# Ledger of designs, part 11: VHH binders against F-box only protein 17 (Fbxo17)

Target 1, 286 residues: F-box only protein 17 (Fbxo17), of Mus musculus (Mouse) (q9qzm8)
Amino acid sequence: MGARPSRRQMTEARRLALTKLPPELLVQVLSHVPPRALVTRCRPVCRAWRDLVDGPSIWLLQLARDRSAEGRALYALAQRCPADADADADADGNRHDEFPFCALARFCLRAPFGRNLIHNSCGEQGFRGWEVEHGGNGWAVEKNLTLVPGAPSQTCFVTSFEWCSKRQLVDLVKEGVWQELLDSGQIEICIADWWGARENCGCIYRLRVRLLDEYENEVVKFSASPNPVLQWTERSCRQVSHVFTNFGKGIRYVSFEQYGRDTRSWVGHYGALVTHSSVRVRIRLS

## First folded at step 1 (VHH)

Design g07 (framework vhh_8emy_2)
Fold by ESMFold2-Fast, scan of step 1:
Structure g07 (fold): chain B 286 residues (1-286), chain A 123 residues (1-123)
Amino acid sequence: as target 1 above (286 residues)
Amino acid sequence: QVQLQESGGGLVQPGSSLRLSCAASGFTFDDYAMHWVRQAPGKGPEWVSSISWSGGSTNYATSVKGRFSISRDNPSKTLYLQMNSLRPEDSAVYYCAAETLYDSYPGSEFDYRGQGTQVTVSS
């Protein structure tokens, strides 16, 4: 017929052939399976496969295959990852970790390096993921008429005539960056934000990004207070960015906080435009 | 007939003070927030300070905060900028601008820009 086999399902014949392999060959074969399929398709097959997926060795083998300078540096750090990195993390009964697997599995499944850890970065989902404070008429979401390179959506948030703020808290450990990796001194946390004003409108914009410990106490802070936009200036959208390095030990969260207001109007939504907010993590090579 | 006329600029040494004035005519001055804006050669315009229609609220750019003071005298229809501890980087043409009230149509043009007054801070 020309029908293609399901990409997410194994045939019975294939499963039976694989279960007959020696353990050394089975680990090698399974290490080539994508992380999601390892958890959803391979783990349920039998106890031996479950034990392999639940252990760190298969995930270390996946990391070992990236022979770039970044991949080699990550692999060296991954070898230092405790087998029980997340096991004793929470004494607080109100918090719950949804992932039952080891820290290396979480890293591979979530793929935090290079990914934007800010959710709903342009307002494409309204205010989902953001804690908002509404001054005056509050925040609104509108189409961004200014081109922003790399933005996943051409939408933006806009403030009212009184100070509006919104915040997102990024849990780096839940995103896959385990505590000893954060403490290694080889992680960079890269933040960026795009801000501006609508044509013939003026605004004041502020950004505060804080690195917080496990108790949400501030350890390191970056603040930006650029010159406000004039009310007769053409449409504008400008980037602010910062890289956190050498931030020490004990960091768990990134708190990304935006503040803005209108300088022109005393009512409505003619203030600061903010969009394409980002928090990304990467490994330092030097 | 709407006019904004800036004055008070000049050549001064670093650390000196200047007071800029903006005389407004042809509109109801008391109904508009007012702004000071500067532009140095080869650079884009930079907002300096704003004051509400009543004078009850003021804002300043971080580069001038603590050194400059904006004020207004509604009876005389005059806006002021007191500039203290002037630095070479404060050298620019300073412009006075009025904003429209929100209850004006959102698409109404904003053309109350004055001619500007030159401030040069040099030793």
Scores: ipSAE 0.000, ipTM 0.115, lowest interface PAE 16.3, mean pLDDT 79

Design g08 (framework vhh_enristomig)
Fold by ESMFold2-Fast, scan of step 1:
Structure g08 (fold): chain B 286 residues (1-286), chain A 122 residues (1-122)
Amino acid sequence: as target 1 above (286 residues)
Amino acid sequence: EVQLLESGGGEVQPGGSLRLSCAASGFTFSDYWISWYRQAPGKQREWVSTIYSGGSTNYAESVKGRFTISRDNAKNTLYLQMSSLRAEDTAVYYCATGDLYYESSGPDYDYWGQGTLVTVKP
């Protein structure tokens, strides 16, 4: 299906008419365009549109339209977002010109609230996104025959008979949560993980989640070390979850680290089964 | 140094069968997930099948039920058993693997073999 000539002519005429609007009305009109289309279609039209898309006003208006309790709380914080809060600035503070300069634009484009920030959470892409340390026969990715509610894939990671670990570093600012929003005290970082073992097998499972500053120094950590299970008899995996609140200022990264092994020292992959790992961000309501 | 070498390709009649092999060296074969990809003339590389380190498998819908991926960790060899071959299966077949410590995915895998040609003669 290609674009029809009449549709192209209508779109071109519409864009030409829009470029002749006063700036005050143009901002209102463009604020109704979805974030990806603002960057890919509107931004290239002319310098005036580019300057509007690169600025905060259009994005503030988009956020203002979410009248939920969460949306209103976010809007109040977004109004305080510094104009120089640029997630694409390099180490020397130089801003890149390939993308919008506004941190609010990144937030709208990436939509981090409620989304799982862990990539490849069930092993559906093998080990992509994970830094893996293999003990014994290492980690394996396998079909998960055990029930995990809400899992996006029926796959899981399984450890061997020696300690295996894997970790993922989530850059919250890169995911769209600008620094002043993280520092506001109104952000909750929700983590979860599902663990288990094969039927009649045993495992030892541990989870460590750290909140790190911009230099990757540990500020806060959560650790879960359930008792070793000698024989798994359950039809479902168990969940570990934690919510980080009131963690202070300067947080940038979440380090999500899993550890596991078999209790039997069997050759192969009969140890801890992990899947449906998640890191989600939400705004706290009053 | 990771090295992958495919073999077993050739000409086959429609409805026929063929077995491809991929000999691996330079890494601990049993710890890696490894995939078969194919590329028909003038087309992008297409994922065919993956076998994970624990032996679990996944298949592209177009080959499911006709192809079987397997591995022999003692011989450091990957296999693809192909049955009920069709003209559309004509392609160069590659085995590929990635560094398990970092993000890797086809066609952006870190390590590829040279390929083996499969021609299904109409």
Scores: ipSAE 0.000, ipTM 0.125, lowest interface PAE 17.5, mean pLDDT 80

Design h01 (framework vhh_7z1x_3)
Fold by ESMFold2-Fast, scan of step 1:
Structure h01 (fold): chain B 286 residues (1-286), chain A 129 residues (1-129)
Amino acid sequence: as target 1 above (286 residues)
Amino acid sequence: QVQLVETGGGLVQPGGSLRLSCTASGFTFSSYAMNWVRQAPGKGLEWLSGISGSGGSTSYADSVKGRFTISRDNAKNTLYLQMNSLQPDDTAVYFCARDTYYDFWSGEYPESYYGMDVWGQGTQVTVSS
């Protein structure tokens, strides 16, 4: 028979049955459908379903189901989400992404809380998603023989004998954290990075993480400048972490910037190795 | 197929000189930076010198700067290390090693951890009377 034709027939039969429900019951039923399926499968069914998916009520009802302390705090903030938060635009009125749904829909679809907002965090896709500057022989991506707990890939970025840097800009609003939620004083931005040197190699590593406003102006900065790893050190990966709290209003972007080089001016890639970079957002309970 | 072969090692008296050669085959030699690394008995690896693919840039460890000179002949696929004013502490196995190549635009990455993905067998240098 084949799974694809049978699956389509079953889905169509289900949709036809659901269109017979009153609007009040339809909202309740659709609120149990996962966010992606609401947009890709439910929204195209008819105008009434489209209007429900495009509105905030169904998404607010989904958020109401998390009865944890964090979920309840988020729900209270979500109830205060302004209608004008539906538009995704920068300070100059330009849209960052084509997203026609309300801010609550974006939050539910992207699920930013707890998720790593850094893309390609270990170099598993080469330099995709990173803006890079190459010193000496530049950056390389290599297999990491040092176990890093929780890393999605056992790969790392390695610097050369001159300063190399790479940066990623995280748009928190594009990731689903609407502006009034960021301004609430109840959001924590958690950053982490793993760095080290190869066996019998030395490195210098620096991390700079900046919280930027809508104009990309620096508001708050964290800098880590740990002591250099000297040559002949045993293989190691060390974590740097920081939590931004009470950062005030107007934050939109996180700029995550890494810098590294070797200590011996070795030709090649024997400098700082970096991997498992992360930017995560969570709600503060206090 | 891809290989590095060192020659020129041997016994030399203190204050003497030696020239090591490394012949490369199976890859485009001029596209890779090359290194000399040594390992003394009972010790770890010590990086000594590196040279860019074109030969335009060289780097040296402090322990050998002013005494050793790295060079290459891309037409002959050969890397050299000229060693002058040799001391007993220079006694070691000397390795030729190719830098890990990374194609930035293709997203290709090396399999090697050590930053050097092809190593020679090593050549013994002994400095004694």
Scores: ipSAE 0.000, ipTM 0.134, lowest interface PAE 15.7, mean pLDDT 79

Design h02 (framework vhh_8emy_2)
Fold by ESMFold2-Fast, scan of step 1:
Structure h02 (fold): chain B 286 residues (1-286), chain A 128 residues (1-128)
Amino acid sequence: as target 1 above (286 residues)
Amino acid sequence: QVQLQESGGGLVQPGSSLRLSCAASGFTFSSYAMHWVRQAPGKGPEWVSSISSSGSTINYATSVKGRFSISRDNPSKTLYLQMNSLRPEDSAVYYCAKDLEYSSGWYDSEGPYYFDYRGQGTQVTVSS
């Protein structure tokens, strides 16, 4: 259908006329409005509009409009999402972030499918978003002289001569992937990392990615420990990747953990180079 | 505890010579190959030279070949780098490094076969 005017394009008279529509027609009209505009422009109009935006029907209709194979599979799963699900409650009843809308709204607003859920993946914002442990002279952020395809920045993290580690905990439910969707068996969690060494350097690099339940207990683990010490070789950045499938029920978090150290220097930041870390989720067809 | 202590750096004019020394302790010096590595400001480390455990096999980076000479004195546990005809592009912190002799294994292994150094390097500045 034709594009619905945003609040910015609507007059007060037009908005007033729309508030007089029967609920059935109002739902149909509002279902054509983009997710962010529903929250920022439509919800403040009146209590009736607010109640509709806070409910699941408008968001389910939003999902019904994606007629791709992935969209149709998602819509079938979305119909099974509980309307009153508390997406912010953990197993102990702790509320880390009270999201006032339903889980379908969070999915539509955050658009988690295909998006990189790792923040600050190349060090473009220093160490923001990472929990960092500094060994030796610690981690540094440097310009990456090796081109990495698709990297949002030409920067990288570099370890020192003692073990350095950094980790990020991804809350899949907060990112919009509700629990019943994670439990469906149709979700793939795709992880990747780029690592390397400078020319004439040696390093040890380790990656540990864990799928955790709501209590933060490890359920599934992927570990990569490539051969240590690239002695006096050309500059390189190599990818490690893994896809988690068929991981069962109860998964909530992805713990992405990097470890590295230098094997050739005793000072500075000449160890493992890491960049373009990613965690992405997608739906599996068939 | 493996320790390497570099010395002999300084500020010199182009065309000058310097001799760097590295005092080693905490391992059997005569059993390991040794290396010199340098790092200029804003650059990654550059391998400079290597010498085998006995001193019989020596290699140099193309950029220093013919100007630098690596040597070792196993009784005194000291590694040397004689630098001749110094150029501004030789300005760097110079580090000595112990070779890795054995594979350390998997991610659960800390391995005694790679090195944790506590040195500072020695600064060489070549300027007019």
Scores: ipSAE 0.000, ipTM 0.159, lowest interface PAE 15.0, mean pLDDT 78

Design h03 (framework vhh_lunsekimig_d3)
Fold by ESMFold2-Fast, scan of step 1:
Structure h03 (fold): chain B 286 residues (1-286), chain A 126 residues (1-126)
Amino acid sequence: as target 1 above (286 residues)
Amino acid sequence: EVQLVESGGGVVQPGGSLRLSCAASGFTFSSYALYWYRQAAGIERELIASIYSGGSTNYVDSVKGRFTISRDNSENTMYLQMNSLRAEDTGLYYCAADSTPYEYWGDLSTSEYDYWGQGTLVTVSS
């Protein structure tokens, strides 16, 4: 969804008129307001509006608007979302959430379905977001001379002559996918990565993607270890992809781990090129 | 590699002014949304001000009109100009950076931001 050229500004007169509505009608009206504006514009108006934005009903109505098959399936699961799904309450019932709104609000604000949950997927921001281990001359970020369809940037990471690795830990709950939704059996976790080598260079590339529980214990693993190419005649990038389905209950994190090195041990960065890494979540229809 | 370093905190009398700086290193500053958080004794960190990659700014009501957030992409530095300081403004001020494309105003988990600074202390007393 793109920003509209003319944004609807809520005037004082219109706010006053809306505050006179019965709660059930107010919820319907406010449910048409985009998620960010509900939090930044509507919540500060008065106590009644604040209480509505802090509750789940308005967010359920937002989800009800997507009448696609996927949207309807999500809505059915969202109706079962516990009011305290992202919260620990103390003995007095006080919530100790770091995220101040309900799980449905987080889902609507984060919009995790279809979005790439890997940050800095092509090295367009250097090594930001990646936990990196440097072998030899380490990782470098370079312009990718090979076009990769859909890549947000024409950059790539390249390894040196000894093993380099980098990883990201994706917290699915923080990205908006609440625990009961993950446990529903209707979620697919789609991963992809692009790898290659420079012209006249060879590389060894490995990908390990793990689904972890709340304690960061491995539950399910996908590994890809394509045969090393000793020397590529032309530069190219190839995709590795996998879809996790029917992974059971208790999954919280996706650990996305890349490994690579040069086959010839040349000084510099002549090893594996990796770019356009992705982790995406979608609902299964079957 | 990646760091946010705050500076400019100190002791000032009520009605005075301070300018806080947050210097960034190890990443492309211009692509990030940047935030100032304040933590007073005995309370959680509170989001005070934000500035987005496009230059849009937002403030909590208690500082609106008194504080001004700004960024200098060429210097990789974000600033918080604090005017008309009050005793209630006393606290540790933290900067944070996030590539998240939406402009969210609520207090997110500290672990949900890409990078955090170490904090700088502001004391407003007579």
Scores: ipSAE 0.000, ipTM 0.089, lowest interface PAE 23.1, mean pLDDT 78

Design h04 (framework vhh_enristomig)
Fold by ESMFold2-Fast, scan of step 1:
Structure h04 (fold): chain B 286 residues (1-286), chain A 126 residues (1-126)
Amino acid sequence: as target 1 above (286 residues)
Amino acid sequence: EVQLLESGGGEVQPGGSLRLSCAASGFTFSSYAISWYRQAPGKQREWVSTITSGGSTNYAESVKGRFTISRDNAKNTLYLQMSSLRAEDTAVYYCAAGPYDLSYGEWTSPDEYDYWGQGTLVTVKP
């Protein structure tokens, strides 16, 4: 008489097999987890989950669940995203971010649509994030006594008696807008800036926003040179805005550049007030 | 009427020097930023240098350290001292003034100036 397998061992083996999720079902389950939790909680669980989070399928399913007109248009474009796209790799293929994953994951995690891609837009963190050139007494950050709708802080930058400039370079691909999406002709890049002068002061203000290719060459430019404010009778802020559309292929960066000074060459900070600078991206529906 | 008149151009050897002048009339010269621009054959007009009403100067990277802009408000005259001239400096040189102290250096478009001179030709031999 040979030994027979136990009924208990066979039952336990069947239950273990039935509790293992197939990859296709695991993808469906994980696709309901919010993007941050996928990376911080699900990815570390095991190799199979890590490989799924690093791949495009979960993220594509998340995009498919937005049934708005914008969401459906994005989903159609996302289906054309290369499965091996790597938004955080450098020219040598080296990843700079801790969590190496596909371009769709970067889009979902960074949520670039509608978000202000300018950092420290009102000077609430001093000059952090800005490349600054100081003329005369330079730039200062001060409280803005004029209400600016939607501004995240009541602060502004103010120029001195000589020309001051500051610039920010937005890497659209690093912010989650992958190259094929930018090249689709369905992306709009919306820029805005608020400028003004102190009560009884005047200023000269200029804005230059450039769309640059991967080599930082200028492809398209918007310039605003509003009439100088020779003297305000009261504090005021005015908006400049522009929407880039149909800009062609190969765009990677937005260069956002401000220039300003006072009209009277007064010592101190009596020049252009600038605040609530913004670069936002959205999808065009028609 | 407002007038800007450039002079001092000519032919020079590489490494040579020239001094350009721009005589201004018809406006309060001391209140304006004044710029030098140049235009080489077949190319767009490019910014060279600016001096503000306060005397602050700025230069295009290609001319920095070789060119010096200055002004004499008593004579209503703008100057450009050019040294270590190169073949690439061959161009017609123009002075330009706006209705205000409107100078953003390289950021200023030529169409933002109201007043232009007729230009003076500088030729640096190959």
Scores: ipSAE 0.000, ipTM 0.261, lowest interface PAE 13.6, mean pLDDT 79

Design h05 (framework vhh_3k1k_2)
Fold by ESMFold2-Fast, scan of step 1:
Structure h05 (fold): chain B 286 residues (1-286), chain A 127 residues (1-127)
Amino acid sequence: as target 1 above (286 residues)
Amino acid sequence: QVQLVESGGALVQPGGSLRLSCAASGFTFSSYAMRWYRQAPGKEREWVAGISGSGGSTSYEDSVKGRFTISRDDARNTVYLQMNSLKPEDTAVYYCAADYSGSYYLEWDTPSEYDYWGQGTQVTVSS
């Protein structure tokens, strides 16, 4: 009459029982495991489990469970996804990120739909993730005294008296949106940015967002040059947004580029404030 | 009152040359960066060339590099665009613009509504 197995022993016994299942049944069982746990806990169990996690079947079953109109549209496109995992390999066949899984696994693990693909969108991590050009006294990161709805942090970037710019390059394929899905005509790329000026300060703000091919050539762009904020205005923060649709084939990157300066050439950081920059991807229903 | 007046637009054969002029008044011309833009039928207005307020720096769109030269004469408050080896795809209305923000930024692919603009001059390259 043995003792009840410990939590660890129960987990081991369950794992050992599961390894004896036929592949078809094992796929069904593993398809209920969350994506991260499939990679971190299930993949290391044995070669059979590794091969299943590295293949598309488990990931297709996870996508099939979303019975929304969007989920069904995505599932139809996912069934046509190439089994080739080399989407992020360079011209010599070298892999860029050591990702050993299929494109569907990347999509499930990264969950790109609806997520903000801009990193450090409010300056909460300083300039991390941004390529920065500093004019005058450069960019600064400061507390945003203006409420911006939905912002993950109450911080912002502020420009100096000469032109400052910063750019982020979003690799849509690396974020999980595989090339055939981007080329389907059913993807929308939604961009937004919040900009303004300090109280009693003036600024010039410009936004350029470009969709680029694999060679970083411009395919389509959106530019915004809103009215300059003149000195002696209230503190303000306004949104600019745009949706890219039906942009054709071959898109890989989104280049998100901000430009700003003070209207008065004041020493310090009295120019354009920018925050809550976003790039989001969604599926369009016909 | 700020005014910009373009001139020099004409019909020219492929491989030909043309010089555009833009006469400016109502502001301190020498302090402003000046730019040329063009707009072909059915297309957005695109940047062509820029020159700093001092004239010490110039910049060009890739498709016109080596063919077009921007210059300025601050004594005459005029900016010029010398166009050589013209192609049919150069057919457009050409606009000059004064940068409201000053002489720091020479390149911009999209016009600002706060740049000062002329009315444009038509260039047609056709055989």
Scores: ipSAE 0.000, ipTM 0.341, lowest interface PAE 10.3, mean pLDDT 80

Design h06 (framework vhh_7sr4_2)
Fold by ESMFold2-Fast, scan of step 1:
Structure h06 (fold): chain B 286 residues (1-286), chain A 126 residues (1-126)
Amino acid sequence: as target 1 above (286 residues)
Amino acid sequence: EVKLVESGGGLVQPGGSLRLSCAASGFTFSSYAMGWYRQTPGKQRDLVADITSGGSTKYGDSVKGRFTISRDNTKNTVYLQMNSLKPEDTAVYYCAAEPYGSDWYELSSPGAYDYWGQGTQVTVSS
């Protein structure tokens, strides 16, 4: 932390000459600093540096360095991004979150494109991040003996003999996808889930994914209700996936909702197995 | 495609040393916090060590002073140097990556990791 000599020496060694650069050149220099270091090391240096980090110019230059087709499309949209410092303030000037930087800073810090926005996607942290409802003996987290390609952990959630559900609410704006970008028609929201059952066990599985506005009202819904399986004979889980595109304006949240139970009413955890849940966002080029 | 690939695990006698490596690809490594977690059968995952993009480190109480986490942003690799190994250190060790948070409080959280490797087995003793 602050007791580390190397960190103190780095900040003390910074040249005062850098603060004497014209603002346009200082922005150029600071734009080469990684996002976290801009916030944790550069922002505290002086008021001039703080004002630059809090503004959009440095972050626009960060985005300009992604030279992919997706990066160039994002940069064009980012150039029209409002300076959103007041977007979190209510009518009395109260901030609704503690993030003091502009929306572009949030995007650069969170790096939401391609990243899984579902936390604890396999139960590797127990039930952390999930709002759970327990039927019968409830949900259990256990080792997944079933192949799931690309899963970050070999754990899964398993339901009991009565309906269990769990939900996660993803705040896309807090994950870095600012409102005007969501409203652009250029964003795709890609969801996936893996489900199955233990060998020789049965399950009923359901997935509901809803796109919600800022008031948490449903705007768009995807539902998957595969046929019940009386006996699982596969050595792998099955995947459900969907892509939301052209969903209109005003979307803020993704509600990811799983439901499952055992078909046999066995005591214990022999029902639906779910794992490797994902919500990812990307820019479309069409 | 996001990948975290651990290596360096194996069997060592008590008092020995191992160096674990985790090669990362498919994301902007330099902006992510990286961590090592371990899990024994029937137990939850425990934090071993984490390192922020800026190099600040935290350690689990049981490993502090014995283990050292480090990162090399030019190689997109995080390392765990494990010294003075004990039988209690026997576990599967997982590499994890956490995106830089959108909230100031979330940015300092050691526990909410998005990406995980497949794990590497470390066994101390025969």
Scores: ipSAE 0.000, ipTM 0.103, lowest interface PAE 21.5, mean pLDDT 80

Design h07 (framework vhh_7z1x_3)
Fold by ESMFold2-Fast, scan of step 1:
Structure h07 (fold): chain B 286 residues (1-286), chain A 121 residues (1-121)
Amino acid sequence: as target 1 above (286 residues)
Amino acid sequence: QVQLVETGGGLVQPGGSLRLSCTASGFTFSDYYMNWVRQAPGKGLEWLSGISWNSGSISYADSVKGRFTISRDNAKNTLYLQMNSLQPDDTAVYFCARGYDEFLSGYFDYWGQGTQVTVSS
């Protein structure tokens, strides 16, 4: 009796009632359904619903409902996103996902803003996701005895007595940040890394983060070469961070590259400790 | 299994030219800064030249600047050193060495076996 509609989970019975609505009203109603449910539950209902979910209108309306300053800025940029279902295909025409839906759907499904795009950031899964080069005794993964704020795991990577490196390539478009959004001049790419040494051990640590175009050519880079940790100092864990802004057009990848070694050539893993590596994307407020 | 194999060394007259090649295997060659280093008889290692993954950054030691040219072919996994106007003091074992970039200068994690260049009349 005049009760305000609750935010209840969509059901089969509800979907059947919705098939009676005009298309424009159906788009408005479906725009309130969470992204996963749109793809897994709404898309299979009938061809008309599939065509709506594969199109940009439902996703654009979801973005329009975020009335924050960030949401309004994103909505303006999203209006310029291609409506073509093949917009997420790579240079060879290959789809990065099995489902034929637009780039806005990928953004909403993957939620790249506010998420760490580096996988296995602390070594909690060994070396999964990292391309590794082993000098001396190589990299190891160990328990981090130094608390790092916000780290998802209390683990770290540690280098040997010769230079070790590891790299991760982040595909920003695959993560949901479509090309026109990257080219807008309103995107910030925020990188951070934590590094240190074991107690009574010294290390040399270097970080290089490169923004690459679709052909993997370097467009801009950030390099950090902090002073080496002395052998006789206490355990340390320090952050390096950088924000890329105004990087121009054509950026597709972030290459996150770490290098480290010890200062004393001890056999084993007494070099640089690295953990809580991050690449995050956010929108710059106007 | 990382391997670097140098070829093209030999005996050459003063003022002559040689082209050294280094073929890389066991790693993604196009991801690495590559270097040429030499060791003259009874002397230490001397860095000669380095080249970035895309050839966008190239550096030379003063002793070879204007005479030697470094280049790479990423499709063939090959590094080259074109040596012109060779002098007797260029006599050395020449090594191909893998590095990371300019800010890690002096670091080389993999070396070839070297190729002997002898400049004499």
Scores: ipSAE 0.000, ipTM 0.124, lowest interface PAE 19.9, mean pLDDT 79

